# VHH binders against Phosphatidylinositol 4-kinase gamma 6 (PI4KG6): the designs that were tried, part 7

Target 1, 302 residues: Phosphatidylinositol 4-kinase gamma 6 (PI4KG6), of Arabidopsis thaliana (Mouse-ear cress) (q8w4r8r158to459)
Amino acid sequence: GVEPIPVNGGLGGAYYFRDEKGQSVAIVKPTDEEPFAPNNPKGFVGKALGQPGLKPSVRVGETGFREVAAYLLDYDHFANVPPTALVKITHSVFNVNDGMDGNKSREKKKLVSSKIASFQKFVPHDFDASDHGTSSFPVASVHRIGILDIRILNTDRHGGNLLVKKLDDGGVGRFGQVELIPIDHGLCLPETLEDPYFEWIHWPQASIPFSEEELDYIQSLDPVKDCEMLRRELPMIREACLRVLVLCTVFLKEAAVFGLCLAEIGEMMTREFRAGEEEPSELEMLCIEAKRLTTEQDVLSP

## First folded at step 22 (VHH; from e1 with A98S)

Design g1
Fold by OpenDDE, look of step 22:
Structure g1 (fold): chain B 302 residues (1-302), chain A 121 residues (1-121)
Amino acid sequence: as target 1 above (302 residues)
Amino acid sequence: EVQLVESGGGLVQPGGSLTLSCAASGFTVSDNYLAWYRQAPGKKRELVAGIYSGGSTRYADSVKGRFTISRDNAKNSVYLQMNSLRAEDTAVYYCAASYSWTSFYYGFDYWGQGTLVTVSS
């Protein structure tokens, strides 16, 4: 078969798997090669699987199932997340660092190791959103992605994680329609509320009100069903992550009904730095207040 | 320091029942991954049952419907209820714990000393 190609970019191990024609068909990310994982091929090691990783609220080795979760939650491919699955894959291309196996200096026999990895369909694209003007992006595409990002509290939505595909409309001079493909959801669904990173907050599209279709979609969301689905499909998922999902989904639904745009919702979820100190987001403040009220009610209820 | 201490092993007749217990210290059972393994004489250690952080469970085919893994968060313990025991269930049973779900594939981080279960007439 055609040998996979290591991806040089990023902090974790990733590999392009190719078909017989040499075309990339999938991106594979082994769980034990994640940032700070023991078998990280890029030198970002130092933590054990299950320990806090790049984000304190996302454990090493748990980015893979989060990517899958993002896909599973993208009902009807509303946000256009590529198909993603967890797989056990055996290949010699995967990295194994020296010292994880005890003293045996044995010859680097390329131990064909089986690894658990995220497997995502490779989507041909022309560039990512960091390279080109974002003003040309369809409002609907930005909104759909943003809706997902809010639901899953994506802490790493930047231009590099949005692939852009030019749609060759055979027609002349008009700003060619682009397709946006959101990828790299490994830092979503944190165990606790964290400061998200939504690059689209600054895009003009995010300030445009939701369409009726988008509002209907948001209204159709059921975080309880989402959790049930995820528990079934991803039994390893932590309940804390699901709580965040529920909270963010409910927040999105309420905010949308209230008439807030994507940018406003994102901003409410984002922490502010005042006087050099990080302050809780409006969402966090709402949670604190809600907790307070609930506690007071419990005390008053005899 | 993480410690896992198994108990409840012993001699039981075929068709009998036994409950194994594993008490964990230095490790929170409710938020992490636990499993029971067993090793019969001359055989490799095998996964018997596992419990995920969310409470989902998995079983080896050989014990499915007969064994039940559970946990008590308050006691920081994991249990293996074994029913309809067979001679082939004779083994040393080990409690295992890990912070990572991948341990079901790569191996668990922490192990108990094991408890012997003998199923014999």
Scores: ipSAE 0.858, ipTM 0.939, lowest interface PAE 0.5, mean pLDDT 93
Fold by ESMFold2, fold request of step 24:
Structure g1 (fold): chain B 302 residues (1-302), chain A 121 residues (1-121)
Amino acid sequence: as target 1 above (302 residues)
Amino acid sequence: EVQLVESGGGLVQPGGSLTLSCAASGFTVSDNYLAWYRQAPGKKRELVAGIYSGGSTRYADSVKGRFTISRDNAKNSVYLQMNSLRAEDTAVYYCAASYSWTSFYYGFDYWGQGTLVTVSS
């Protein structure tokens, strides 16, 4: 029964939905309130839904299904992505900018907005990874989140979207154990190989080899089945996004078999500046060479 | 300029079939979102069928199993195959297009002029 409240941070519209005690139970992000979207409540307007967005390979209005995709791909909650779904919600808290619906009369002031939005379970937490040193985070937690980030070519994995929840330590101690919760997956699965952003690349945990459990998980991944599932559950998803997922998952599986650690894999996917110029990643270079070889093989058709 | 041109409407007996066509110009049918809507006299315009960027389809309950939406990327066209037609299917049928999947919830941006389908004996 308590009114939802707008979230102050970020460039898009987001809302805490709360229970009768005033405690947050969900974070809701309407698709038409994203950065550059017509109903963005923070002045970041100027594009139509479906146009290239803040990242050229992620279109305006398409971050919500990406949030859901990250959750659906996180089998057995391996990376600990909070439950997420697309929902239709009608509520007066949602923003409608003047002139966005074409009405010129005062009826606009009375409109109760119906939105299609991502709806993610709120996870109580103590801080995010940008507020503290990261070297004490559990190796397995960093690895599991990194494995997901690689699969989905996450372009936005910074410390601010890793929530930290303290666990009971049984007594007064100098340091307790923590649980990491990855959030904000709206800029994953770009429509082409973009430059990812993996803050964990330089964390000491990323240089530690994968455990046997992690290698078993990676081996079990099936990008063809991933795509079949996503087409079924998210029929609006673009095929270009699915091709990126397949490419990155295949690369992860081959790199893990070869014995590369999380950091090495992330480095191969990341573009570098040399002599003031941005160079394609090693993964991009492999794709360029593979295309060249495929062109040569087309000459061998009947 | 985006232009959607419907054709294929006409008079048909109950139980009959028709194929509607929508030719697009200034809008690429491939990798985008298209739909057929219909409007009977005095009624609100309603979604009949939609096709997503990847080819997945959706249908109104009233036409499921009888109507099929499809597209031909080479001809930049979308079609509605209508079988087992009933008097209640009588309406003006409109082709609609959008660059955003959200138009299934917020309304489509581009519309054709419509083609009349009359089902009567």
Scores: ipSAE 0.722, ipTM 0.888, lowest interface PAE 1.0, mean pLDDT 88

## First folded at step 23 (VHH; from g1 with T28E)

Design m1
Fold by ESMFold2, fold request of step 24:
Structure m1 (fold): chain B 302 residues (1-302), chain A 121 residues (1-121)
Amino acid sequence: as target 1 above (302 residues)
Amino acid sequence: EVQLVESGGGLVQPGGSLTLSCAASGFEVSDNYLAWYRQAPGKKRELVAGIYSGGSTRYADSVKGRFTISRDNAKNSVYLQMNSLRAEDTAVYYCAASYSWTSFYYGFDYWGQGTLVTVSS
């Protein structure tokens, strides 16, 4: 087969795997090549697998199962997350940094390592949302991606991880339709309520009320069943990640019943910055109060 | 300093049972990854059973249905219940621990000294 191509962008190891015609078919990201991981090929080393990473609430070596979790939670491809799995794969292209005992860097190309990695279908696309005006994106696409981002408390939904694919609907004097493909979910499901990053929060589509189809989808979500599924499919996932999923899904369901739009929900989840420091989000403040009330109930109950 | 201390090994007859214990110090067993490995004479070390941060378990095919891994967070300990023992289960059994799930693929970070289990008539 055709040799995989390393990706130059980003802080971690990533590789395009290609078919016999040289076309990319998958993006592969080894867990030990993440930012700060021991075998990171771009010099961003210094931590062990399992230590706090780029975000303290996402440990080194744990972005790959988060990529899979986002895909598995995307029932019926509602948000259009590309198919993703964890795989064990052996290839000489994968990076191995030398040990301390005088090993030569030249021998790295001859070491064949078996790695556990996320394997995501490559989706051909024309650009990403950072390269394009966002006002023309379909309302439903923005809503569906935003619903997922809320459920998983995505801390990294910037325009660079929303791929845009033009649909062939004729370009003569009409708005072209686009397909949005959300990628790079490695910083979702943090172990604590962190400040999310929802670039869509200020997009005009986010201020449009949810459609009845979207409301039906939200009401059918069952965070207990989500957790049961994730424990089965991703047994390495930490319970703290599952608690965040439950909390954010319950919040989404209650907010949707109350009639809040995507932007309003996102704003309640987002920390505000004032007086030179961050303040807790409205959601964080509700959780602090709920914990206080639970403690009072324990004291007052037999 | 992380220390894993195995106990409970010994001589047992085929069909018998043993419980191995692994007491950890300097490492919290709760919300982390633990495993039992074994090494028979002249053979390479192999995974026997593992327990994930959330309590999910995995087993080698050779021990499924006979062995059970469990964890007691209050005692900071991991156990291996070994039932229906066979001669081929004779080995030194090692407790292993890690902060990372990837250790099931890349090797565990912390190891005990091992406890010998001999299954013989």
Scores: ipSAE 0.723, ipTM 0.886, lowest interface PAE 1.0, mean pLDDT 88
Fold by ESMFold2, last read:
Structure m1 (fold): chain B 302 residues (1-302), chain A 121 residues (1-121)
Amino acid sequence: as target 1 above (302 residues)
Amino acid sequence: EVQLVESGGGLVQPGGSLTLSCAASGFEVSDNYLAWYRQAPGKKRELVAGIYSGGSTRYADSVKGRFTISRDNAKNSVYLQMNSLRAEDTAVYYCAASYSWTSFYYGFDYWGQGTLVTVSS
């Protein structure tokens, strides 16, 4: 292939890897080039790997395994997460800070750097959801992505993280069909109940009740088996992340049985803002009360 | 300041066993990533065994089935049980610790002073 191209957007290091024709085939994000990581190429340095990052509940250097976790949890490609893996990869395009001395800048191109990175299949697309209105998006696509986002407590599901691919390529009117591809899962599975960000909460598709197929999928989810799989496939994952996954999956399953739609579930997980102050979500309040009751039972037990 | 103190090294016959211990201070073993490395004379340090934050373990191929890494959170310590020792296991063994899983690829932040293990007749 041809020389990989750095991605201009975002706060971290990311690279399009291309085939011989110059077509992108993968997006690669080295773990040491994340925001605040030592080798971040965009000036967002200042922390060590393993320290609290841009969000305190997601540590620097730990977004890559979260990208893979989102893919592994997407059974049967239900939400259409692109194939993703952690890889060890060597290429001179990768950024290295602090290793350059004096007048050696011309030799930077020959520096070979081995990195551990997320490696995700590139999906050709026409725009992202932040570019235009969302009313044409298939209900099932929005639901499937939202189900994943709830399970993983995604803190970063904005329109820029939903790729849109037009299926008919013609001069489309309002009747064109699109395919949605969710990307950028590095800020999922926080170590605590964070305030999620689910842009789809306000989309009309999210207010439509789950289909029978979606309810069957939700009922089939097993958070214990999810954790066993993630411990096996991603042994570096922290137990706090797995506790969040279990809690959110159990909540999703119970809310779906109760008949809540995607928007209602997302709203219960989202913090409210009143008079300039942020209040805990309804889900956080349930967890606080459950913890209080457990403490009282322990004190009063024989 | 983080300190890692190894103990348990010594001279042992081929086929013998030895247990290395690493006591940590200023660093919580239970939440983080620890490893044993070794360095034979004239060779690079190499990973022998690692333990992840959740307790999963990894081993170099040369020691699988013979060595076991474990930790005791109450004593804030990590151990390396070495069985069926061979002459090629002779090395200085180092305890290493990090707050990041990526240290298995980019290098660990904290190191002990090492303990010598000699396997010979």
Scores: ipSAE 0.697, ipTM 0.874, lowest interface PAE 1.2, mean pLDDT 88
Fold by OpenDDE, fold request of step 24:
Structure m1 (fold): chain B 302 residues (1-302), chain A 121 residues (1-121)
Amino acid sequence: as target 1 above (302 residues)
Amino acid sequence: EVQLVESGGGLVQPGGSLTLSCAASGFEVSDNYLAWYRQAPGKKRELVAGIYSGGSTRYADSVKGRFTISRDNAKNSVYLQMNSLRAEDTAVYYCAASYSWTSFYYGFDYWGQGTLVTVSS
């Protein structure tokens, strides 16, 4: 068979699996090769699985099911997240660092190792959003992705995680229609509210009001059902992550009803730095106030 | 230091019931992953039951419908209710704990000393 190709970019182990023709068909990310995981092939080791990772609120070994969660939450491929699943894969291409295999056997025998990994469909693309001007991106595509990012509190939505596919409409002069493909959702659904990173927040598209269709979609969202689905499909998911999902989804719904655009909602979720210190986001402040009010009500109710 | 201490093992007749307890110290049972394993003489250690951080449970096929894993956060303990015990259930039962769900595949980080369950008429 055609050997998988290690991905050179990023901090974690990732592999392009190819078909018989040599074309990439999937991206595989082993859980134990994540940033700071014991079998990280790029030297970013030092933490145990289950410990805080790149983000304090995302534990090592837990990025994979978050990627799957993002896909599962993308109902009807609204945001165009590629199909993603957790799988057990056995292959010699995977990395095993020295000392992790109790067998000191000196011979680098390509140990065929079985690993749990995220498996995502590879989508052919031309470039990522960091390489090209964003002016040509469809408003609807940006909004759809942004809606998902808000729901899952994506802390890593940078231009490199948005693939761009040129749609060859044979017509000469028109800025060719592009398809956006959101990927790398491993740092979404943190256990606590964190400072998100939404690259699209600065794009003109994000400041355009939601369409009626988008508003209808947002209104149709049910975070309770989302949680039930995720509990069923991903039983390992932490309740703290689900709480964040509920909070962010409810916030999105209320903000949309209020008439806020994608950029405004994103900004409310983003922490500000004042005088060199990080301040809570507006969302966090709202949560604090809500808790205070609830506590006061409980005290006043004999 | 993380300590897991099993209790409740003993001799029981076939068809009988037994509840195993595991008291954890230095490790919070809430929002973490716990499991019961067993090892019979001459056999490999096997997963019997597991409980995820959110409370979802999983069971080996051999014990499904007979055993129930649960936890008490206030007591920082995990339990294994064993009903309809069979001779083949005879084993040393181990409590295990981990901060990672992947432990169900790669192995748990913390282990108790085990408690012997003997099912014999």
Scores: ipSAE 0.892, ipTM 0.954, lowest interface PAE 0.5, mean pLDDT 93
Fold by OpenDDE, fold request of step 24:
Structure m1 (fold): chain B 302 residues (1-302), chain A 121 residues (1-121)
Amino acid sequence: as target 1 above (302 residues)
Amino acid sequence: EVQLVESGGGLVQPGGSLTLSCAASGFEVSDNYLAWYRQAPGKKRELVAGIYSGGSTRYADSVKGRFTISRDNAKNSVYLQMNSLRAEDTAVYYCAASYSWTSFYYGFDYWGQGTLVTVSS
């Protein structure tokens, strides 16, 4: 078969798997090659699997199932997340750092290693959202992605994680229709509320009110069912992650009913820096207040 | 320091039942990954049962329907209920713990000393 190609850039190990024609068909990310993982091929090592990773609230080796979770939660391909699965893959291309294999044998025998990895369908694209003006992006596409990002508390939605495909629709209009493809959901569903990173917050599209269709979609969301599904499909998922999912989904639903736009909701979830200090987000403040009220009620209930 | 201490091993007749216990210290069982392994004489160590952080369980095909893994968070312990024991179940059984789910594939971080289970008529 055609040899996989290591992905240049990023902090973790990733590989393009290719078909017989040499075309990329999948991106594979081994769990033990994540940032700070023991077999990271890029020198970003130093932590054990299960320890806090790039984000304190996302453990090393747990980005893979989060990517799968994002796909599973994207019902009917609403946000256009590419198909993603956890797989066991055996290949010589994968990295094994020295000292992890007890055998000091000097000969770098291309040890065929079997690894657990996230497997995502490669989607041909022209560029990412960091390279071009975002003003031409469809409002619906931005909203759909933003809705998902809010639900899963995506802490890494930057322009590089939004692929853009130009749609050759023969129509004369100057601003060609583009398709947005959200990728790299490895830093979503943290164990605790975290400061999200939503690049789309500053886009004009995010300030446009939700459509009726989008509101109906939000209303149809059921975080309890989401959790049940994830427990079934991803039995390794932590309950803390699911709590965050529930909280963020409920918040989204209430905010949407209240008439808030995507940008406003995102802003409420974002931490503010005042006088050089990080302050809790409005969402966090709401949680604190809710807890206070619940505690007071318990004390007053005989 | 993480310590895992197994107990409950012994001699049992075929068709009998036995419950193994593993007491953990320095490691919280409620939000982590635990497993039972066994090693028979002359054989490799094999995974018998595992429990995920959320309480989901997995079993080897050879023990499915006969063995049950569970945990008690209050006692910070994990258990293996073994029913319908067979001669082939004779082995040293080990408790294992890890902070990562990947340990089911790459190996667990912490191990007990093991407890011997002998199934003989």
Scores: ipSAE 0.889, ipTM 0.953, lowest interface PAE 0.5, mean pLDDT 93

